# Ledger of designs, part 12: VH-VL binders against TSET complex member tstD (tstD)

Target 1, 154 residues: TSET complex member tstD (tstD), of Dictyostelium discoideum (Social amoeba) (c0hlf1)
Amino acid sequence: MINSLLITNNNGNIVFSKYYSNINDEKQSEYEKLLYQFTKDEWVNSKNEKHLVTEFSGYITVFTNVGDLMLFLCGSEEMDELALSDVFFPIIESLKDICKKKGVTEQNFIEQIPKFILYLDEIIQRGHLDQVQLESIQNYSSLKHDQPIKKDNV

## First folded at step 4 (VH-VL)

Design q06 (from o03 with heavy chain R102I S106K L109Y; framework fv_oberotatug)
Fold by ESMFold2-Fast, scan of step 4:
Structure q06 (fold): chain C 154 residues (1-154), chain A 123 residues (1-123), chain B 107 residues (1-107)
Amino acid sequence: as target 1 above (154 residues)
Amino acid sequence: EVQLVESGGGLVKPGGSLRLSCAASGFTFSNAWMSWVRQAPGKGLEWVGRIRSKTDGGTTDYAAPVQGRFTISRDDSKNTLYLQMNSLKTEDTAVYYCTTGIYSSKWYYFDYWGQGTLVTVSS
Amino acid sequence: DVQMTQSPSSLSASVGDRVTITCRASQSISNYLSWYQQRPGKAPNLLIYAASSLQSGVPSRFSGSGSGTDFTLTISTLQPEDFATYYCQQSYSTPRTFGQGTKVEIK
């Protein structure tokens, strides 16, 4: 299972978070603090890595960067590093697509978060990898955007 | 030219121990994740466990039937993978294959296999 | 654990036939699916990875398709050396799991 996706700027400040498993606010805060302290140390010592990997709090966390953003993907022990890192590909392609003309910067990403959520919902469903093809992600997220909102669920 | 050569198989009594070795060549062993896969006579393939590269934490994972009895280790200075098998059962009788998925290739796993070594557990 | 089920468990075919083998996962594994061939007395060899990508050096008569839970391996024109057992394997989660195998036998 995929447990969370966190996106930070280069200073380690969270600009986006999504948890796929229930976690209380106190444990979430503890996890986020410990993750950044541990990951920051490995990140500054890394040389020309596509992504870095760490095992943290009983979960495997993989991370990478795209433009000015740092992406952290956390999965349960039943998912391994290769399966988790492969989830980055559709996410990275989606980020590049929604930000393509203005670049993947913190400011542009923040402006595009609503669209990113639609793309992300096609990539990951209930903690499981679903759609990986950019064209399909684009098409299916467009269909959902045009659907009437369900008032009872909002 | 990637080569994996297993050794150490043989006949052992239930409750006994054996250590298997896999000599690797033709790739940067220290960067590779290594696995053991077994096959009982006339049966299908069963994943035993794996060990990650040192740079990726050097951790091990095992299938439930062998957890606590088998230990996977590596010696990067000798390009050798090991499987220490303790408390052997008749159900552990199988050909044991050493295999690797090169870390940079995310979608395929077990792209290289050794020829296997036979372990027979019987009295 | 993700369970992998192959169909059929065995089949009989003649040289020149089109052979189709299917593999089902107990949960969605996206395209984290590989196919292996094992000839009698030999180690397995990788045929297909990422559900549909042909491994270097593997003949083009082999092809894979599918995503999610349902996958297919096709041999377009069976050759004498293709009489073997075929296995699917998921790499979505740990432990890695294989299908039970499909034996392709001479008719």
Scores: ipSAE 0.000, ipTM 0.497, lowest interface PAE 17.2, mean pLDDT 79

Design q07 (from o03 with heavy chain S106T, light chain N31R R96W; framework fv_oberotatug)
Fold by ESMFold2-Fast, scan of step 4:
Structure q07 (fold): chain C 154 residues (1-154), chain A 123 residues (1-123), chain B 107 residues (1-107)
Amino acid sequence: as target 1 above (154 residues)
Amino acid sequence: EVQLVESGGGLVKPGGSLRLSCAASGFTFSNAWMSWVRQAPGKGLEWVGRIRSKTDGGTTDYAAPVQGRFTISRDDSKNTLYLQMNSLKTEDTAVYYCTTGRYSSTWYLFDYWGQGTLVTVSS
Amino acid sequence: DVQMTQSPSSLSASVGDRVTITCRASQSISRYLSWYQQRPGKAPNLLIYAASSLQSGVPSRFSGSGSGTDFTLTISTLQPEDFATYYCQQSYSTPWTFGQGTKVEIK
């Protein structure tokens, strides 16, 4: 099971977080503190699509760089780095797709967070990998995104 | 650039006391967990103890051989770590290293080390 | 306490050689293992953490592998500056413990 996805900027500041397990605020804070401390020196020297593996209380975390963002994916001890890497692929492709007009930058990603949530909900359902094909993710997300804006009916 | 500089080592008789200092620079010392690791002449590395940041409780932990004899403390205003060594034994003879690194409640890494300071306990 | 045992305790090698050092834990430590290099007269420096992650600034000729109880450090093409003593360390549970060291000497 996937426990969380965190996305930070180049300074290690969280710009997006999604937890799939019932972890309280104090435990989330401990985990986020661990990630910041552990990767503080590595993020500057990381290149796109390189993976580092860390462990915290029996959970495995892999991370990679995409543009100006760092992605951290945490899975339970039953998952290995290969299983977590499989989850990264559709997430990275989705980020590239939603940010394609201006590139994967912190500013553009923040503007696209609502669309990213729609993509992510097609990729991971209840902590499990579901859709891995970009075409399918786009199609299902587009159906939700294209819902007409509710007009003020006076 | 992270730098750790130990001082205070020297010759002391069995039963004596000695205080080591570690001057830290190049990182936010007040947020860091700090450790001491020692190495007896011609031997391997042995963890001595650690001190957590004040935000994480400021608590200390020690290896069994030094428990009750050694005390780790910190002065965040001076970016300095201390090791107070009491009731010294000949088996405490070692180079003492100041270290800091990445940590959690579960695990710890030693990313940065000082140059070490030699403590010799002999008559 | 988790006991860490390295093999060999020493080895002789030439520049350009592939060097392999192993480390065994007395109980499963998952991937909570780091490797350190100590050059003569100097402090240790971190090479690898989480069993296989290369520390920033460390040359790519160094690599680590393993999980559970058995771990390996590999130097693919030994350089003159690599003649040193290497230590594994478990960070699974306190007290933190190191292996006895492996000295890599000039042949």
Scores: ipSAE 0.000, ipTM 0.489, lowest interface PAE 15.5, mean pLDDT 79

Design q08 (framework fv_oberotatug)
Fold by ESMFold2-Fast, scan of step 4:
Structure q08 (fold): chain C 154 residues (1-154), chain A 124 residues (1-124), chain B 107 residues (1-107)
Amino acid sequence: as target 1 above (154 residues)
Amino acid sequence: EVQLVESGGGLVKPGGSLRLSCAASGFTFSNAWMSWVRQAPGKGLEWVGRIRSKTDGGTTDYAAPVQGRFTISRDDSKNTLYLQMNSLKTEDTAVYYCTTGRYITSWYDLFDYWGQGTLVTVSS
Amino acid sequence: DVQMTQSPSSLSASVGDRVTITCRASQSISNYLSWYQQRPGKAPNLLIYAASSLQSGVPSRFSGSGSGTDFTLTISTLQPEDFATYYCQQSYSTPRTFGQGTKVEIK
């Protein structure tokens, strides 16, 4: 399962956080400090939206840069890197779609957080991946091709 | 070990028909999206069409140059993909590859496994 | 249909060189882009998917970047086995379309 999504600026300051696990504030703070400590030297390699992976504190974390933001997606050790990377794709697409008028900057993202939450709630349900295509996330009419078949689609 | 083996290529005259087969092994064929990609001698890759898994609707899609002339089908009981080619033209001359993507993510094609190809020559 | 255009069509390089290949889509395809390598006489193999994700088993000298309409494949330190033709391909819409290819030749 997906445990959390953290978004920071390029100085490591949290701009957005969402936890899907039942974790208290003290444990969240510990995770955030350790995450920064273990990833700060790798951040230059996450330019160009490359997916980098790290493991600490019983979690697998995939992280990347999008515009002026750093995205960290954390899953339990039962998830592999590929499964987490699959979740990253619709999140990155959503960020670009929501911020497309002014670009993915810290300020513009902050202004768009309410809309981002709506998109995120379509992508991740109770810690599990749901919607993956931007067209579906946007409540778009079915395309002729390339739309996923959901488990609950009758 | 994933293996894709194409067969059925050969020489045919314009207007003729030919059926290609692709025998798959080493993965759960029934869950995979399968595609045909061709390459004319000395030219680049050209997508021919695909067939989705039954779970994802079992539908087919084709590139415009082959639409109405080619038909893609699958037999999951035999782990075999087919390409029925009708009304063949000289510009259909190419090596035909069958390819499969990782079916863990069904929302786009990853052509991560390819057969060795089979040559189809359309000439008078 | 989405047209994919690569640049350059061919290049000459030496072992150890940094090689950059670009790919442009006729419309935005987000990050629905893959890169393939085809060695002479062989079937293609997948290098990069989702614009920047390295396929399992592919050497780390290969990297992809870009989104929307402009994409780049980089080989940081060219090896003898890297002399091949490289193709970009979009999976945003049907039909799937490939670039015309970039041939990386020995100098």
Scores: ipSAE 0.000, ipTM 0.479, lowest interface PAE 19.1, mean pLDDT 79

Design s10 (framework fv_fiztasovimab)
Fold by ESMFold2-Fast, scan of step 4:
Structure s10 (fold): chain C 154 residues (1-154), chain A 125 residues (1-125), chain B 110 residues (1-110)
Amino acid sequence: as target 1 above (154 residues)
Amino acid sequence: QVQLQQWGAGLLKPSETLSLTCAVYGGSFSSYYWGWIRQPPGKGLEWIGEIYHSGSTNSNPSLKSRVTMSVDTSKNQFSLKVSSVTAADTAVYFCARSPKYTYVSGSGTYYMDVWGKGTTVTVSS
Amino acid sequence: QSVLTQPPSASGTPGQRVSISCSGSSSNIGSNYVYWYQQLPGTAPKLLIFSNNQRPSGVPDRFSGSKSGTSASLAISGLRSEDEADYYCAAWDDSLSGYVFGTGTKVTVL
């Protein structure tokens, strides 16, 4: 099961977070602090989107640098590095797609978060991998995004 | 096509507990925060709080001591209780869906994209 | 006081431009995106503008938003009778760890 996706700037400040598991705010905060402590010195080693791995407290996390951002995908102990990397790939490609005109910078990503959420919802449902083809993700995300906002109840 | 249906409360006396329920139809329950907003007659909107699928809650500090929210994931329902009501709690109460909050200074996203029709609650003797 | 401040009313005639201000602080508008909601009489609010200046599908381009420092503004150009409604700004407040709404502005189309 996928537990969470976190995206931070290079100082470890969270830009985006989504948790798929039933974890309370205290445990989320603890995980985030431990994650930062174990990964803060790995920025250089994540160049060229090299997938790195860290394990602590029964979690396995794959992480990498994309542009000015660090991405962290966490799974339960039952997942291995390769399974997480398979999920990670379409997430990274989606991020690059939505940021392609201005590049993957903190500011540009922040502006694109609403669209990124639509892409992410096509990739992961309830902590499980759904869509891996970028074209399908783009198409379904566009359909959802372009739906007219209707008044509640019709 | 997501629809929120809400019910509960109505007429209350001061000191009683307000209880409202909201049911989610046509969409995923676990991917969103579920919140409550109220509007006193002739006044503006006030955010009450939110609950996540896990049962984690965040609420308006001015209301926190009186507010309890809960979730029933088997029924795709969430509920609001406000204790020790007074005339100031008279309002139309709305339930709403919110995408999961993204936290970073200057980058927080939080908005309600689907709203229930509202439930009128009147507190009088 | 954590509520965002708006003028209580604004008015215009059909075809005119109306602007609504929203004033906050560093912990809300100064640090987070601004959102605008339209509430037609007797209905629930509807999301009108998200992320400071973006329009959801189905919202006409005559509605526009902007943000500068701790303040935001909603502009309605080419005002129409169906725009008569209450408008609310909103933002997350870091110090409260909660969402705050503006005091609301009633737009009357004369």
Scores: ipSAE 0.000, ipTM 0.496, lowest interface PAE 11.6, mean pLDDT 80

Design u01 (from e07b with light chain S94Y; framework fv_erenumab)
Fold by ESMFold2-Fast, scan of step 4:
Structure u01 (fold): chain C 154 residues (1-154), chain A 124 residues (1-124), chain B 110 residues (1-110)
Amino acid sequence: as target 1 above (154 residues)
Amino acid sequence: QVQLVESGGGVVQPGRSLRLSCAASGFTFSDYGMHWVRQAPGKGLEWVAVISYEGRNKYSVDSVKGRFTISRDNSKNTLFLQMNSLRAEDTAVYYCAKDYYGSGSYRHYGMDVWGQGTTVTVSS
Amino acid sequence: QSVLTQPPSVSAAPGQKVTISCSGSSSNIGNNFVSWYQQLPGTAPKLLIYDNNKRPSGIPDRFSGSKSGTSTTLGITGLQTGDEADYYCGTWDYSLTAVVFGGGTKLTVL
């Protein structure tokens, strides 16, 4: 269902990427170029709103702003904009929770990426929305004692 | 013809300053990030710094932080590297290079057009 | 000293094939796109490969790139004497917030 989550800073630099489909590096590169060109002019005028930003081989991408970050969520042909937008709720709540000391900024987010990965793994499993309640996400992520943290998802 | 031409190199004593310039022609300078890369005699390539197309975002290698400043003047199609507190280990040929990818994403940094280089020698 | 590891040299005869490896980590090659550069003696570097496996205009298809995990490889087929050069891999490193290059590989065509 969900193909990817990309997070950029307010200058369009990708600071986190997660691809759920087996998308090769060529398609990742093409997709990221399309997002950059399309959203370059949208950063200032899109705060607190969800926007359909592109179609890629029948897939759709929706983005929203949270703090100083832009979130891009790509879904498969079967998803609609509203279903995809529902995924933002637990992601945004998670970002606010892990970044609450200094707010959702690039620097604070980068420092919290390991914790964000644990939260994200409770929200989206195998490309499908799972947990939507912040308390459940917090509780389940804290129980993952042996889970490896991939610092490459920056 | 797309080209980059560096200038401003020379021989200088430790602790002194130099300012390098890179003149760009044949492409829309303001659409691309620009890099400085250096190469010490007989050694490999070492990246020094990058500046985004509008000049807002800058990154530099740790060994030059606080000493070197990258800047640009899009109205003159010129890239600069201000080098302060020069050390013997800064001795190198300095190249300016155009980023191939017009985006702001550092995931895609790569350099498709290079100047011929300007030599900086720091010696007493 | 280099963050990315390349063999210091490689050699082969004209017409043969060589591969040059470049090994890194998750903070660089594992999460970013890789470029390869050719530097002929006394000249500035030239971009051979960008985005892991794409060739700029003017680069012949006998040059190829690939990436697997935290490593990348430059392949050169049909070697010519004009290919004698130093070859460098390069990519962004998240932990250093910097572009890093491999130490370089000197290709000698026998």
Scores: ipSAE 0.136, ipTM 0.691, lowest interface PAE 4.2, mean pLDDT 83

Design u02 (from e07b with heavy chain H108Y, light chain S94F; framework fv_erenumab)
Fold by ESMFold2-Fast, scan of step 4:
Structure u02 (fold): chain C 154 residues (1-154), chain A 124 residues (1-124), chain B 110 residues (1-110)
Amino acid sequence: as target 1 above (154 residues)
Amino acid sequence: QVQLVESGGGVVQPGRSLRLSCAASGFTFSDYGMHWVRQAPGKGLEWVAVISYEGRNKYSVDSVKGRFTISRDNSKNTLFLQMNSLRAEDTAVYYCAKDYYGSGSYRYYGMDVWGQGTTVTVSS
Amino acid sequence: QSVLTQPPSVSAAPGQKVTISCSGSSSNIGNNFVSWYQQLPGTAPKLLIYDNNKRPSGIPDRFSGSKSGTSTTLGITGLQTGDEADYYCGTWDFSLTAVVFGGGTKLTVL
């Protein structure tokens, strides 16, 4: 099961996050602090890396660089890197789609967060991968564009 | 023991500048993000800006971007707000506030320590 | 216009309980931690709740917070005359890259 998606800028600040597990706020804060300490060192060494894999406190976290953003995808311990990578593909394609005119930059992404939330809701349902085809994600998200988006955590 | 004390407010004409200071004591200033929050007479709270513990990350509300600059001097335990091109709508009590979470946080969670405020009045 | 919506006022008698609502969206309350603040007349705000439902040291159990979806509530039980104040919710907004506050709720203890 997918536990969380975090997106940071290159200075380690979260520009977006979504948690899918019933994680309490204390554990979320602890995870983010550990990730911050790791992120500052890895960003310097791996600015253009596609995928890096690490383990924090029993969780598997895969991270990748898209434009000037860093994406962190955290899965439960039964998931492996391949399973997490399958989730990254539709997320990265969605980011490229919503940001395609000006590129995947922090500023452009921030302006598109409401649309990204709609896309993400179609990709991950209750912590599980659902839609992987960009056309289907676009079509289903457009049906919901006039409705408030709510967190889909179980 | 934990205190924040603002200073630098006053009455000033539109288009002029003011620099606000906030002196911190009783905690490790360099471990926490710091905020400026303002409140116009009879109105609610309006957040102005935040600065990370080392000063690397700064955010401000759109209405003050390009006019206000938040900064800090960790060696002096002091937070600053440089306010340029002041407008009548900037008239408010300005509070400095300490973020609840320390240096390992990516987020700005809440403001647990507040100063008493300093009044800025922009009038002709 | 405030980004987060609170009722402008609420009232109850001493000893009763009240709840103050605060509504937002997915870019703020829905995916961020919420704080609540009390402001007595002529004073600086005081933190009542952080991380949606936690109390700082010195805040009595009469004050509680909760969050569901894109909304949050502040609960106050055993109302006292000293609780008359303005109450504000606050959180980060990813789209604005800013802390946003509710418009404030004036609590009157009748």
Scores: ipSAE 0.130, ipTM 0.733, lowest interface PAE 5.1, mean pLDDT 83

Design u04 (framework fv_erenumab)
Fold by ESMFold2-Fast, scan of step 4:
Structure u04 (fold): chain C 154 residues (1-154), chain A 125 residues (1-125), chain B 110 residues (1-110)
Amino acid sequence: as target 1 above (154 residues)
Amino acid sequence: QVQLVESGGGVVQPGRSLRLSCAASGFTFSSYGMHWVRQAPGKGLEWVAVISYEGSNKYSVDSVKGRFTISRDNSKNTLFLQMNSLRAEDTAVYYCAKSRYTIKVGSYYYGMDVWGQGTTVTVSS
Amino acid sequence: QSVLTQPPSVSAAPGQKVTISCSGSSSNIGNNYVSWYQQLPGTAPKLLIYDNNKRPSGIPDRFSGSKSGTSTTLGITGLQTGDEADYYCGTWDSSLSVGVFGGGTKLTVL
């Protein structure tokens, strides 16, 4: 199970966070402090590579760079580094799609957060990887954008 | 078997130099931060220095800055401490220790889960 | 000299419980995770507690850790003669950018 996705800018400030598990404010704060220190401590090579950051409270976190953003994906210890890394693929493709022409920058991403939320909801549902194909993600997010849907349209 | 083995200690006169080595085995050395910790005779533990997994970040206590240099060779699974301008107060057993988590150097101290048996450095005339 | 303050010694009888305190400031214990180490005479230190209150594999549950504000404690229940050792708290000091240890507490089981 996927526990959270946090996105920071180059200064380590969180610009987006989503938790999929019920975690109290104290534990969220503790985890976010850990990630803030990680972004302050070392130069991170910009190769789109996935890096194991830490094991915290029975969860593992992997990290990657996309443009000017740093992505931290947290999952249960039962997920290995490769399984978590595979989740980055549809997320990265979605970021590139919504940030077309202007690039994946902090400013452009912030402007596109509402659209990103719609894409993310198609990729990860209840902490599990669902859609991985960009065309499907685009199609289902467009249906939700045009009008709210009450019936089962997954 | 996860193991750290220190070497390079000895007896030296003040002002001289020593280089300590720490050989790692049984874990992926290149994935972990590494520490040097010392203990003077009859005294408590004193943290000396840390180096990040790829060697890009280093921190040390003020009393050794400019004199001691921590470094690593990931191709040889070896940690080093170059000690220059040694003083009597540097006399101690020097331990190398592994960070518990695969994490970069930071303000969060995640514990040292593997320790070597130590190598003794005595600075005397 | 140490940045973290521990009592120099503590003693109790076999089967009793003992608590070892460690006090610091907001820049160290207050904002960072704490570890505890056991050092038996003539041996290297051994990790007892990490992340304030977690035990590594092989450490019995009679050892426990807790943190409140700028202080942390190590609890030992069912005390055994083999527990005679020096105990150290350790953490990071964010203001100094260094690791710090307490001065150590000698536990005597009589």
Scores: ipSAE 0.008, ipTM 0.508, lowest interface PAE 11.5, mean pLDDT 80

Design u05 (from e02, 13 letters changed; framework fv_erenumab)
Fold by ESMFold2-Fast, scan of step 4:
Structure u05 (fold): chain C 154 residues (1-154), chain A 126 residues (1-126), chain B 110 residues (1-110)
Amino acid sequence: as target 1 above (154 residues)
Amino acid sequence: QVQLVESGGGVVQPGRSLRLSCAASGFTFSSYAMHWVRQAPGKGLEWVAVISYEGSNKYSVDSVKGRFTISRDNSKNTLFLQMNSLRAEDTAVYYCARSYRVEYWGSGTYYGMDVWGQGTTVTVSS
Amino acid sequence: QSVLTQPPSVSAAPGQKVTISCSGSSSNIGSNYVSWYQQLPGTAPKLLIYDNDKRPSGIPDRFSGSKSGTSTTLGITGLQTGDEADYYCGTWDSSLSAGVFGGGTKLTVL
């Protein structure tokens, strides 16, 4: 299962966080410290490719860069890097779709968080991957908005 | 003993300024995000502003943006709220409060408050 | 206007149990941890529940929290007269980039 999604800016500051499980405060603080150390000491050596950051208490974290944002995805022990990558694809496509007019920047992403939450709710439900096709994610999130899918009148 | 003590409140006329201070003791102040929360007489709690542990991220409610500035001095374990262009609706008891979890990054998402000061009263009247 | 919705009041007799509800949306309760606060008359608020369902040291197990979807509930069992207070839910709203509180619920124990 997916444990958390954290999104940071280029300075390593968290601009979005969502936890799908309730780990205790001590472990959660330690987890965030590990990610902070990674962004300080090792992030600069990475390109636009996903990397395994660390294993913490049976959980694994991978990251990927999208525009000016860095995404950190934490999954449970039964997941591996490939399974986490499958979750990244619909999240990345959703970010690009939502931010396409102004680009994937910190400012634009913050302004689009309400739309992103609706897309994210279609991708991950209770820590589990649900919907992966962008068109379906767009359609289902539009229905939740009470915004009907636009079609030709016939 | 963990403690927060506010000061700087008072009675002022509309359009004037006040600077509130919050002195922290008994914990590593520089490891926590800090909040200002206010409560108008007989009304509920209203969140006002937050500042990250190192001071680089700041957020406030729209009603005070451009008028209030949150800041901190970690070398003095002190949190501040500079309040400019005060209005009658800013009349409230102002509390400083500590986020319940230590921070490792400046965050766009902040946690609830486990330690609160006694509050300092700000009255804006003519 | 409060962003989170609570009933204005609840009441029960000593020894009984009550629940206080709090409703929000996907950008606040649905996405972020919830805290509950107790405010006795003339005092600063006190944290009762954090991370949806956890109690700080010193808070009796009579107090419990839960979250489901975009709503959260504070439960109090074995009511005592000293529990008369205002109770607030609170969380972060990701779309506003701001903390939000419920309007508060006054608990009366008779």
Scores: ipSAE 0.006, ipTM 0.565, lowest interface PAE 9.8, mean pLDDT 82

